# VH-VL binders against dITP/XTP pyrophosphatase: the designs that were tried, part 7

Target 1, 211 residues: dITP/XTP pyrophosphatase, of Hydrogenobaculum sp. (b4u8r9)
Amino acid sequence: MKLMICTSNKKKFEEISSILESLKKDENLDLEFVKPPKEIEVEEYANTFLSNAYLKAKAYYNAFGIPALADDSGLVVEAFSDNLERPGVYSARFYKDSFGSHVLKEEDFKLSKDELNNLKVLRLLEKEENRKAKFVSVVAIVLSNNYGIFGEGELKGHIAKEPFGNFGFGYDPIFIPEGYNTTLANIENKDKISHRRQALEAVFFMLKKML

## First folded at step 1 (VH-VL)

Design o12 (framework fv_ofatumumab)
Fold by ESMFold2-Fast, scan of step 1:
Structure o12 (fold): chain C 211 residues (1-211), chain A 123 residues (1-123), chain B 107 residues (1-107)
Amino acid sequence: as target 1 above (211 residues)
Amino acid sequence: EVQLVESGGGLVQPGRSLRLSCAASGFTFGDYAMHWVRQAPGKGLEWVSTISWNSGNIGYADSVKGRFTISRDNAKKSLYLQMNSLRAEDTALYYCAKSPYTIFGVDYYFDYWGQGTTVTVSS
Amino acid sequence: EIVLTQSPATLSLSPGERATLSCRASQSVSSHLAWYQQKPGQAPRLLIYDASNRATGIPARFSGSGSGTDFTLTISSLEPEDFAVYYCQQRTNWPLTFGQGTRLEIK
């Protein structure tokens, strides 16, 4: 079967593809990973990672008629979370989120989106004792109009006091995984311990049982 | 057969509270998103609130945010709407509604509706 | 919020005639539009979901079409029981919204 990997984010596509090809290695499975024929615009209005991943996968499945895999992922900081997890589903655009908007100034907006997101988190935690945080990844696969599967992954840790490291993307420079003493951006084998790998392993296990 | 039965409506003064309930039967309640939709006398339909099957996705109309709380008890097969700080403009027939089965419970349209419970906010 | 505008507000027709009801969205809702029928004193009834799919038990005379911002509900030959108020609803963005309704009445 063909499975489309549905993300417009180059870094996510590379990470997901690498993990899936690695999991498929040494397996004799009728499973081929492909790119969508073209990018489509998808409304991501939901409050949960699973709902947003499903919206993306379903949109691609409806457009192309090929089983579609999509993910939604983000950072959750305990100190920012009440009835909504934050940055949560707003992780990629946290710098624009109304929550904590007072800590960013006009002059800061010369920075990249990732740098603004990291800066906002660090400033909001400046005087906080509770720095607990986690990365969450949810992967959804729409296999047909009436059937799909999903997997979840979680990487617990805390937020560093300053950015460090050059590997990875997003919040990696400020996130220290549980059991480690450095940021995710300074860990070369990120894929081995990532929340995304856990989610992909879960759905791959389900696919393996079907094929 | 699918049945949704609302209760808890009544006459209440502005600033007071009411708790609406919806008892579900004839389907596996915990697998479906549930919703409250209201209709003021002689007016159209207005969506009030949504709760996904596992309570992981909850939404509210701007007119009720901060005042109303949707919740569910899957073991009791019941949906609730806690309505605080009621206003005259909250006067309406309140419908309990169910989404169809979807792979992840996010296709929010309403395949079954209850008969509604009347809430009148007046002095 | 996405505003849905239904036209006409009132449509006066006779049994046997074709009814065409419009729903226009202020921004794209893809195919994520549903249609409901409401008779006096009754709860709404789902007719069409995802723009063109007829709900279970709905007569073949009801059909839906459209995508993006422009949607149509068609009743090919009106029966007496079809005179009711019709609402469209989008599920693309929060908040979920309904159109203001089209009242279909006997001429």
Scores: ipSAE 0.000, ipTM 0.473, lowest interface PAE 15.3, mean pLDDT 86

Design o13 (framework fv_ofatumumab)
Fold by ESMFold2-Fast, scan of step 1:
Structure o13 (fold): chain C 211 residues (1-211), chain A 125 residues (1-125), chain B 107 residues (1-107)
Amino acid sequence: as target 1 above (211 residues)
Amino acid sequence: EVQLVESGGGLVQPGRSLRLSCAASGFTFDDYAMHWVRQAPGKGLEWVSTISWNSGSIGYADSVKGRFTISRDNAKKSLYLQMNSLRAEDTALYYCAKDQGSYYDTSGPYYMDVWGQGTTVTVSS
Amino acid sequence: EIVLTQSPATLSLSPGERATLSCRASQSISSYLAWYQQKPGQAPRLLIYDASNRATGIPARFSGSGSGTDFTLTISSLEPEDFAVYYCQQRYNWPLTFGQGTRLEIK
């Protein structure tokens, strides 16, 4: 069976593929991980990670007729969260979200999107003592029309005072996982402790039973 | 009194191996990342390797990747550098250094606030 | 890798004068820069960390400034014991890198 890993982010594709190949090792399963033939734009109209992951996987399945895996993930900072988790489903575009927009200035927009997202989080936390945060990942696999499976995971930690490290992507440079002394971007084997690994292990366990 | 004492340096032929040790005292060794930094005769400082407090994060300079291995023994309060496939370019004074920040107060501080006296490695052909 | 370029290579001054040493990074490193002093036959000594914080026991005449790519170490009034080699070092990203050093010598 071929399973498409449906992400436009090269580093996320590499992380997901690495975790899945690791889980598959010595299992003797008829399972091959592939890239989709082309990237598809998928409208995000849902307010949950699960719904967004499902919509993305379903869109790719409908387009190519191959089982599709999609991930929706983000950072949740306790100090920013109330009825809504923030950055939450807006993690990839937090820099242009209306929440906390006052902390970014025109000159900042010379930075990359990830750098702007990190800068916004750090500035919003400048006067905050509560730096608790977590990564959340939800993985959806659409196996056929009307049949799919889901997995989820979280990684608790806190936000660093400044970015550090060159491994990973997104908020990795400012997130220090619980029990560790440095940011995810500074941990070479972070996939072993990531929220994404938990979600992928959950769906892999289900796939293993079916194959 | 915080002290770091390096040992294991010497004269070695190209292609051979050497193991450096660093004995730490006067601080809670388990709380700090540790570093190896070298200095060739008459040259500047070159970072070689870092190991975090629990060995969970390890980094190497490109010039030594695949040849050198950093390790630590927290029970013995010791840091090690296993140097394989030595080259003439590895000739230097090798310093052991303590990280400035502890594990509970870090986004990755990785500055060197205490240094040993160094141990000399000479790779001759 | 992040390259740190120190200038000048050699700075010749007299005791009592002000010394200004420069370190430039090949990309922005925020404030994640330290300065070290090394005297002949001795290990380096940490002077300044995170661009502007003076390390414990370092005299007030030493100060650091800068952010992004441009950093300066200033010695307000040179003492005889200050003539040494000075190195900058970044911790923004792996691999950790040092500048090539500035030699401060008596004129």
Scores: ipSAE 0.000, ipTM 0.459, lowest interface PAE 16.8, mean pLDDT 85

## First folded at step 5 (VH-VL)

Design n01 (framework fv_ofatumumab)
Fold by ESMFold2-Fast, scan of step 5:
Structure n01 (fold): chain C 211 residues (1-211), chain A 120 residues (1-120), chain B 107 residues (1-107)
Amino acid sequence: as target 1 above (211 residues)
Amino acid sequence: EVQLVESGGGLVQPGRSLRLSCAASGFTFDDYAMHWVRQAPGKGLEWVSTISWNSGYIGYADSVKGRFTISRDNAKKSLYLQMNSLRAEDTALYYCAKDWYYGSGIFDYWGQGTTVTVSS
Amino acid sequence: EIVLTQSPATLSLSPGERATLSCRASQSVSRYLAWYQQKPGQAPRLLIYDASNRATGIPARFSGSGSGTDFTLTISSLEPEDFAVYYCQQRSYWPYTFGQGTRLEIK
């Protein structure tokens, strides 16, 4: 079986591929991971990780007729969350979100998007006692027009007082996983403990039972 | 007009200790990570140690780990490097450097350095 | 640790000429590479951060480019004050590492 990994983000593609190949290594399965023939535009307008992952996977399946895997993931900070999880589905563009916009200054915009996102989280939590947070990953696989499977993972932890380390991407420099004394960006094999591995393991074991 | 002024260097015998200090002015010291970088005579730059704004994160080069201790006093706007069990290969000019932001690893301002010579 | 290799070790040029300095990383550092200038008896000075961004106060004749493992510092038209040693440095991985330097000297 051929499965498309549908992400335009090179680092996400590398991490997802690495995890899936690792899971496949000890198994004898007819399963091949491929890139889509071309990138397509998908409108991700939903308020949940699951709906966004599904919309992307379904769009690729409809375009190419090949089973498609897509993910949506983000950071959820308890102190920022009410009826909506935040940064939540806005994780990649939190620096643009109106929530907490007052903490960023024009001189800050010389930073990268990820650095701006990290800075915004840190400033919003500067005087806050509750630093609990979690990463959430939802993976959707569309196998046919009428059938798909979903996996979810979360990694609980808290937000560091400042960024540390350079391994990984996104919010990794400011997130300390439960049970650790350092950030994800300072942990070389973070994929072994991350929210994304849990989600991928869930869908992988469902696929394994079908093959 | 950021200024960093190092002191405490000198000639010392192998196995002895020295404490370096760095006095900071012209910026909000409490907001920035600080670093020590050294340069052996006629050689290039070598990162030695980093300390975050609140001392919550500290890192060391493998060559000095277990022998050197970085610390800071935010009230005094001062950075320190306690150097124990000194070796000939620790001979260098030691620079205090300011991080551009928290712990970005961009060294935007440097002091003039203080010389440490380890010789019998 | 990431090893940064600078070339050439020494570059001899005259004022008015273009200088091109190379820095290669043993593995990808993405864009997280900085360049520093050091004159004899002086502390290093930040020139370029994140591959291509000029630090405050740095003249427009200095530019940086590259990503991944291959980076270049270019000085479009050398001034007498530009003859110095130049170091690259990566912030992508602990420990932070520097290249061994390129000495830019008057021909």
Scores: ipSAE 0.000, ipTM 0.472, lowest interface PAE 14.1, mean pLDDT 86

Design n02 (framework fv_lerdelimumab)
Fold by ESMFold2-Fast, scan of step 5:
Parts: structure tokens; sequence; C-alpha cells
Structure n02 (fold): chain C 211 residues (1-211), chain A 119 residues (1-119), chain B 109 residues (1-109)
């Protein structure tokens, strides 16, 4: 079968494809990974990673008639969370989220979006002793109009007091995984321990059972 | 309705180059991966190359790797095969074929264009 | 490396049933597609998957698959079925390569 990997980010496509090809090697499955014919705009209005991943995958499946894989992921900081996990589904745009908006000043907006997101998290935790956090990834695959599967992965850790490291993206410079004494941005091959790999392994296991 | 028309074949000397084209019509070309398949006179079908719908991935048969280059222009609905360092063994009818489904690998074929490599 | 094996030739009497077989490790994971090719013409897809026919292909053509083997069956062969038949599949070696069988020449007596 063909499976579309539905991301507009070339680097993310390469990462997901690399993990999936690695899992497929020697498994002899009827499975090929492709890019969607066109990127489509999908309105992500849900409050959960699963719902956003599903909406994205279903939109691509409806547009192209090819099984579609989409993901939604983010950082959850325990000290910011109640019934609603934060940054959560707002991870990519936390810098403009109303929660904690008072800690960013006009002069800060010269920084990149990722740098603003990291800065906001660090400033909100400046007085906090509870620095527990986790990355969450949810992958949804829509296989037909009547059938889909999903997998999720989680990487527990805590937030560093200062950014560190030259690898990675997003919140990697401030996230220290459990069992480590350095940030994800200081770990050269984070894919071996990442939340995204766990989610992809979960859906791959399900696909393997079906193929 | 779906049509694939190859062109560019001909007689060429060993060591030289030739470029084949495949003009697609009757479907959304940019939504499908495409293949080149060849057939030497009186012989069987041999897969040559594939290109993804957006040009992002390309793969080649070992016999042509390093000599042939597959490409496409989605704005012109056209698939190409650039053939360099041609050998007598490359003599064949070259077909372009649409990448079908998991149940139909090549669902539509062109009529083919003959390439003859001879001195 | 994977390969698909077909008998080079088979004969069938008019109106009788013939089975053409394709074998290879790739068929444990991927269904074969079957193509009919008449002299001087491009191949035409006749069966894909376990037993699916494209629009316009007569119902006397059917397919089956088990383990490392795929078969094309023509029930009640007609004179116009005389042709070369090829199977193909994705290459199970893990690199998205496509492999063809060597082809089977069907003679209708």
Amino acid sequence: as target 1 above (211 residues)
Amino acid sequence: EVQLVESGGGVVQPGRSLRLSCAASGFTFSSYGMHWVRQAPGKGLEWVAVIWYDGSYKYYADSVKGRFTISRDNSKNTLYLQMDSLRAEDTAVYYCARWGYTYGLFDYWGQGTLVTVSS
Amino acid sequence: SSELTQDPAVSVALGQTVRITCQGDSLRSYYASWYQQKPGQAPVLVIYGKNNRPSGIPDRFSGSSSGNTASLTITGAQAEDEADYYCNSYDSSGYHWVVFGGGTKLTVL
C-alpha cells in the first residue's frame, strides 16, 4: 500500500520517513511512504493531539484517496497544566498564547518563534520548583472512510534553567529527558529516545499486524 | 481517457546520450508517481526507474544507476529520462507507465519509443 | 535480492482452463500484478491484487495468491488470449524496487 506522510516540513518528513523505513527494513511489508500530491490547509481547532492528528490525516485522505499519516505533538509542562495541558496543542505558537503573555516584552519579539517559546517557558518557571514536563506525540493513520489507527509516544523529563545544546528544534534546548543530565539539543541522535519514535513504532506494529 | 505518449527514441552510437519524453494527459499528472520500463527486442520487461509525484524521490535499476536520470515537469505534464553513456545492452523499447495502486503497480502504459544503440 | 520466476511457455486448448504461475519472496508481502502483451503492443494490466480486474477485462481472467506464489487463471481460453503474460511486484528487499517475472508465452491451440 501507499501511505502519505502529511507534513509540509521537509525536515520532519525526512525524520518520520527515516524512522519508518528503519522499522520496515527486513519486515517485508506491502507499504510505501510518499508525500501528499499537494499541501492542503487544515484547520486544527481541536483541544487534543489525537483530534488534531486525526483531522489532518482525514482531510488528506478525503482530498487524495490515499491512506494518510499525520502527527500532532507538543510540550506539556506540569506547573502550567490543569484540565488543559499547556503549552499542549499550542506548543508551536505558545509565544502568542494568552496564558503567561505578561512575561514577554516587545523587545523580545526580535527573537525567532522557537526562541520566544523557550524564553516564555523559562520565565514562567523562574520561581517554580516543579519543573516536570513531557513531550507528547500522537500519530493518526486514516486507512479508509471506515477505519483508522493511532499511536502515541511520551518522553518524560524536566525543564532546564538555561538553554543548552546545538542539535534539535523547538523546545529541545530546554528539555532534559529522564535519566539524562543534558538537554535534547545536546544529544546528537535524539530519535533513539524520542516521543515521535514511540508513536511511530506503535502505529507500525498495528500496520504490521494488518499487512 | 488516460494517455501516455513517449518520444525521443532513435538510433544512437555507444557512449552517447539521448533524452526521452513522456507526455501525459487525461489525469492529474502531479498526483501520480511515474516509471520507466524497457523491453529489449524479443526479451522480457525490465524496470528502469521511478520518480515520486513531486520529484522528491528517485530510484534506478542497478543496470542504469549512474548513467540514467529520471525527472519530471509537473507544469508541462511531462516525464523525462536522460540516458548517458549508452551501451548496446540499452537497446530496447522504452515505456513510461503510471504508478498505480498497491494492487495495480502499472495501471496505464504508453505505446513505447524504440532506442537502438549501435555503431 | 528478490526475483520472480515464471515458466517460459504454456499451452491450452480453446475453451479449456490454463493457470500461469509466478513465484518469489516478494509475493509473501505484495500482491502480483499481471499484464498481457501482444506482439508489437504495449502491456495491458489484466489482474491486480488477489483477484481484481480493471474495467473492460473479461471475467474469465482471475487471480489467486498464497505464500510466495501468485497465479493467473484463464477459464475458457479464447484465441485472442494468446499473448505473453508478465507478473510484477514491489521488491521485498526493502528498497521500493520493482521486479518482473520473465514472462510466459501462452499458445491457444
Scores: ipSAE 0.000, ipTM 0.433, lowest interface PAE 18.1, mean pLDDT 84

Design n03 (framework fv_concizumab)
Fold by ESMFold2-Fast, scan of step 5:
Structure n03 (fold): chain C 211 residues (1-211), chain A 119 residues (1-119), chain B 112 residues (1-112)
Amino acid sequence: as target 1 above (211 residues)
Amino acid sequence: EVQLVESGGGLVKPGGSLRLSCAASGFTFSSYAMSWVRQTPEKRLEWVATISYSGGYTYFPDSVQGRFTISRDNAKNSLYLQMNSLRAEDTAVYYCARWYYGDLYFDYWGQGTTVTVSS
Amino acid sequence: DIVMTQTPLSLSVTPGQPASISCKSSQSLLYSDGYTYLNWYLQKPGQSPQLLIYEVSNRFSGVPDRFSGSGSGTDFTLKISRVEAEDVGVYYCMQGTYWPYTFGGGTKVEIK
């Protein structure tokens, strides 16, 4: 069986493929990971990681007739999440999101997009007692018109009071994982992607049982 | 089929005001950020304004900040650009464009509406 | 503001021959998320701009495979492997990495 890994991001394709090939090692499965024949526009996007991942996978499946895997991931901060997780599906561009837009000022836009995202989270939490947060990765596989599977991974932690750390990207400078006393920006790469690996392991074990 | 249709362009004197409209169809309007991009008589493309999918966040380049306002009505699938204190350098064809936040590009553009600022 | 410089200003190509357009940014367009938000648009005579390439090298839906984008940092190239009559128009690069979003000055492609 061929499984398309549906991401326009070459780095993300390599990361996902590497994890899946690692999980497949010595399993003797009729399973090959491929790139889509071409990239397509996914017309709709949704308010949840699962729905967004599903819609992307379904669009590719409909276009090419090949089983399709898509992912969606981001930061969820408990204090400003209700029936919608936030920053949630908008994590990469939270600084543009209407939620909490009042905390950013004109002068702040001299900062990078990651710095703006971090600043917005910190300002929204400045007087908040609950600093719990998690990174979430959700992957969806559409196998046929009537059948799909999904998996989720989490890295739980809390938001620091100030950015700290000289390396990393995204929310790494403000995220402190459970069990640590420093931010992801000061931690080895393997811990930064544990949530992604968890999600991929979940769908792989389901897929393995079907093959 | 994604369609964006602009209207409201015309001739206006310096210091005047004009309101542009964009009617969207063929997609879930409330799920996408929207923008205005203009093209000068010299054929330069200039980003003018962007509004978030909900309308809660707007942003502009310095050249129009304080003079232009972008707004939307998701119930009517409509986008607006209110232009005040117009200057000769605002003369351009104004395009309504859909902004894709996932990869930061304008994927679909309308046909444009012409704004001429002259005395 | 990030300045986007395109060369050449115009290009005349014999049908079936390749064309190459350069775009240079005043600073690196590599964002901290690992992505480079450099896009290419084509404006055919009498038409609105249309998206060709996004994130340096990704073809937009319906764009023929004769179009390819490449580059990194501050230097980017759009190539057309064999120019056809329908490819006539003005090509613009655009950066989405930093506000304000900025476009190149355009490169006009004509058939000889």
Scores: ipSAE 0.000, ipTM 0.432, lowest interface PAE 15.0, mean pLDDT 85

Design n04 (framework fv_ofatumumab)
Fold by ESMFold2-Fast, scan of step 5:
Structure n04 (fold): chain C 211 residues (1-211), chain A 120 residues (1-120), chain B 107 residues (1-107)
Amino acid sequence: as target 1 above (211 residues)
Amino acid sequence: EVQLVESGGGLVQPGRSLRLSCAASGFTFDDYAMHWVRQAPGKGLEWVSTISWNSGDIGYADSVKGRFTISRDNAKKSLYLQMNSLRAEDTALYYCAKGYLPWYDYFDYWGQGTTVTVSS
Amino acid sequence: EIVLTQSPATLSLSPGERATLSCRASQSVSDYLAWYQQKPGQAPRLLIYDASNRATGIPARFSGSGSGTDFTLTISSLEPEDFAVYYCQQYDYWPLTFGQGTRLEIK
């Protein structure tokens, strides 16, 4: 069967495809990963990772009639979260999210988006004792009009007091994984993608049972 | 099909106000960020303002901060730009533009534009 | 603010030729760059987003490349309808900014 990997982000497509090809390599499965025939407009209003991933996968399935995989991911900081996980679905744009907007000043906007996102998280946690956080990845696959599967991965940890390290991207400079003494940006380790790999492994395991 | 139709432009004297409207159709309006972009006669494109799907995140170009107010009415599928204290430098064609996905600030659909001329 | 500089300001070519348009950012915008086409009297049309992804309905002759500060829009074989003004736009950082445009003219 063909499975479309539905992301507008080239780097994300390459990462997801690489992980899935790696998982398939050790199996004898009739499964081919493809790009969608063309990009489509997707309605992605949602306050959860699962809803966003599902809406995207469903839209592509409806447009092309081919099984579709989509994902949504981000950072969740326990101290910022109530009925809504934060930064959550707004992780990429947390710097301009209304939550906590008071901690950023006009002068800060000379920094990159990732630096602004990190700075905002650090300032919001400046006087907080609870620094627990996690990375979350949710992957949804729509297989037919009546059937879909999803997988979730998470990497638990806490937020450092200041950024450290030069590896990776996003919130890596301020995130210390559980069981480690330094930030993801200071770990030269393939396990940096463990939350996304976990989600992909989960859906692959379910998909394998069907093929 | 996606359509964005602007209205409310006109000729106005410096210091006065105008309110621009944009009527949206063909997509789920309340799922997308919406934007105003302007173009002065013979000049390039200039971003004016952005409003998120829920009106929670709003941004303005420095040239219009404190004078312009962006707003939206999701039930009416409409975007607005209240322009106060207009200056000659605000003379431009004003486009309503749709964001791609709730959190991406590039513009996959544009209206035809409405002309604002500020002169004595 | 991030300044985008497009070059050349004007490019004169004939149908069937390859067009290469440049956009340079004053600081890194990663892959958060879009390209638009604007014809006289018309609204801009999205061509490319995330530096290299073609928008829905855009012909395969249009392609984008680059990351960081240096970006290129390529039109592999010009059609008559391709003669227009092209703008790049970054969305890595508020305020959102556009390049000044490259005008593609018939030689």
Scores: ipSAE 0.000, ipTM 0.446, lowest interface PAE 16.2, mean pLDDT 85

Design n05 (framework fv_concizumab)
Fold by ESMFold2-Fast, scan of step 5:
Structure n05 (fold): chain C 211 residues (1-211), chain A 119 residues (1-119), chain B 112 residues (1-112)
Amino acid sequence: as target 1 above (211 residues)
Amino acid sequence: EVQLVESGGGLVKPGGSLRLSCAASGFTFSDYWMSWVRQTPEKRLEWVATISSSGTYIYFPDSVQGRFTISRDNAKNSLYLQMNSLRAEDTAVYYCARFPWDYEGFDYWGQGTTVTVSS
Amino acid sequence: DIVMTQTPLSLSVTPGQPASISCKSSQSLVYSDGNTYLNWYLQKPGQSPQLLIYKVSNRDSGVPDRFSGSGSGTDFTLKISRVEAEDVGVYYCMQGTHWPYTFGGGTKVEIK
């Protein structure tokens, strides 16, 4: 069975492929991980990680007729969340999100996208007691027109009071994982505590039982 | 705005060594595979080295294998090329380039740094 | 190594006229995933190379519609429908299908 790993992000492709190959090692499964024949544009308009992961996997399955794996991931800050998790599906573009837009000023837009996202989170939490947050990864595999499997992983923690560290990307400079005293951007072995690994393990164990 | 700025080029004698650096900005450096490509005095383009986003996968053509080492420091948004046992035929302008996995090609190039190996 | 052969070596074009550059590979550039990894680059005088076309026919962001790529297997073409003064430079094809990655020898485009 061929399974397409449907991401245009090189780091995500490396991480997903590495994890899946590691899990497959010594299992003697008829399972091969491949790149999609070509990258397609997918409209991700849903308000949950699960729905966005499903839409992407389904679009690739419909285009190529090959089982497709896609993921959606982001940061969830408890103090910003109600019926919608935030930054949530807007994690990569939180600086554009209307939620909390009042804390950013014109002069701030000299910063990079990631710096603006971090700044917005920090300013919104400036007077907030509850700093609980988590990274979430949801993986969807579409195996046929109406059949699929899903897995979820999370990394719980809280938001630091100021950015720290040089490793990683996105919200890593402001996220302190549970059990640690420093941010993800100051931790070189992020893979060992990866929320993505949890999600991939969940779908792999389900897939293994089917093969 | 994607920017790649090379440095470290110069004049060196055959058998000598040079270390090239590339400073990246305007994108998430740790998400991209990176490469070095050189242009000879005759204006031929030659691929020199490619490194994965994590640094785990490294590829060289036979012409530089064992003499050149590519490395990266994601915390500093920097790419390096350590060149040992330099030969006259290594004389070229060396470009740092971003290498999207889906393209199997180079989408952004630096301004280049000149390496001259005197005979 | 895959040999990439470009023709012509140079061409001189009257502004507004079309131009066509050929690139031929010594082996098929179709990969097992169904993609053909042939890219085109332009190096303007005194500048670094810039990407024009990736995977045979896909224009990179900001590349004008007058540039188009086509071909399959071993034979590829870059066409400029109406050459402008800013299009002067050396055009290179490159294959990403086989290790090591290789480039064509270049085609110099000049305004007549």
Scores: ipSAE 0.000, ipTM 0.403, lowest interface PAE 21.9, mean pLDDT 85

Design n06 (framework fv_lerdelimumab)
Fold by ESMFold2-Fast, scan of step 5:
Structure n06 (fold): chain C 211 residues (1-211), chain A 121 residues (1-121), chain B 109 residues (1-109)
Amino acid sequence: as target 1 above (211 residues)
Amino acid sequence: EVQLVESGGGVVQPGRSLRLSCAASGFTFSTYAMHWVRQAPGKGLEWVAVISYDGSWKYYADSVKGRFTISRDNSKNTLYLQMDSLRAEDTAVYYCAKPFYYDWSGYFDYWGQGTLVTVSS
Amino acid sequence: SSELTQDPAVSVALGQTVRITCQGDSLRDYYASWYQQKPGQAPVLVIYGENNRPSGIPDRFSGSSSGNTASLTITGAQAEDEADYYCNSRDSSGLHYVVFGGGTKLTVL
């Protein structure tokens, strides 16, 4: 069976493919990972990670008729969360979210989107004692029009007081995983400990039982 | 304006000790990791050591592990390198270097003028 | 322990284009940065994060990368570009270690 890995980000494709190939290495499975023939623009309007991952995978399945894997992920900061997890599904665009909008000034918008997101989190936590946070990843695989599987992974930690590191994307420069003294941006092999790896392991083990 | 000024270099005999200082100004020193980089006469750049913003973690090049100790005093905006058991191979200009982004060890936006350490018999 | 490899010397005629190359496994995972060093002076950052120039660096300097190779290109070399050029990156382990290339001496003819 062919499984499409549905991401337009080349580094993310390599990361997901590497994890999945490593999980497959010693298994006797009829499973091949492929790129979609072309990128599809999918509007992510759902209010949960699972729904957004599903919508993306479903769009690719409908377009190409090949089983499709997609993910949605974000940061959850305990101090910002009540009935809703925040930044949550708004992680990629937290700088535009109405929650905590008062901490960003017009002059700040000269920064990149990721820098604005990091700055907003840091300012909201400036005098907060509870810095607990976690990354969450949800992976969905659409196998047919009526069947799919999903997996979830999380990486617990806390938010650093200052950004550290200058590679990677999103909140990596401000997130310190539990048990570590540095940010995700400085971990030797973050694929081995990431929330994304956990989610991929979960769906891989489910898929393995079905093949 | 960012400035880094090294001092403490000089001529020293093998097996002895020397302490280098780097006075920092023009940025919030206490929020940045700091590095030492050296260059032997006529040779290339060699990274020596890094210290975190709060001094809680330190890493060293294999060539200096167990002999050199990096430290800092954030109240004085000063970085230090304590060099023990000096060898002829340690002869170099020693630079204090500021990473571009807090702890990014990949590149340095500001360097000091350097201080020359000569280890000779 | 050469993790990043550079040719020791290269020459370019005034006004012509020169390409200085840096090669190593760490460049698959991390961006290369480039420094210019003139005799008796500290290094000066000229390119970071693949192809970003610090303020004050002329637009004739550019960077590129592909696989395990990074390149610094000087388009329309000037006499003042004569210097040693060093690439650097993180080591392959990603544990805050820094590695420099051996340096390339650029002569402008």
Scores: ipSAE 0.000, ipTM 0.445, lowest interface PAE 14.7, mean pLDDT 83

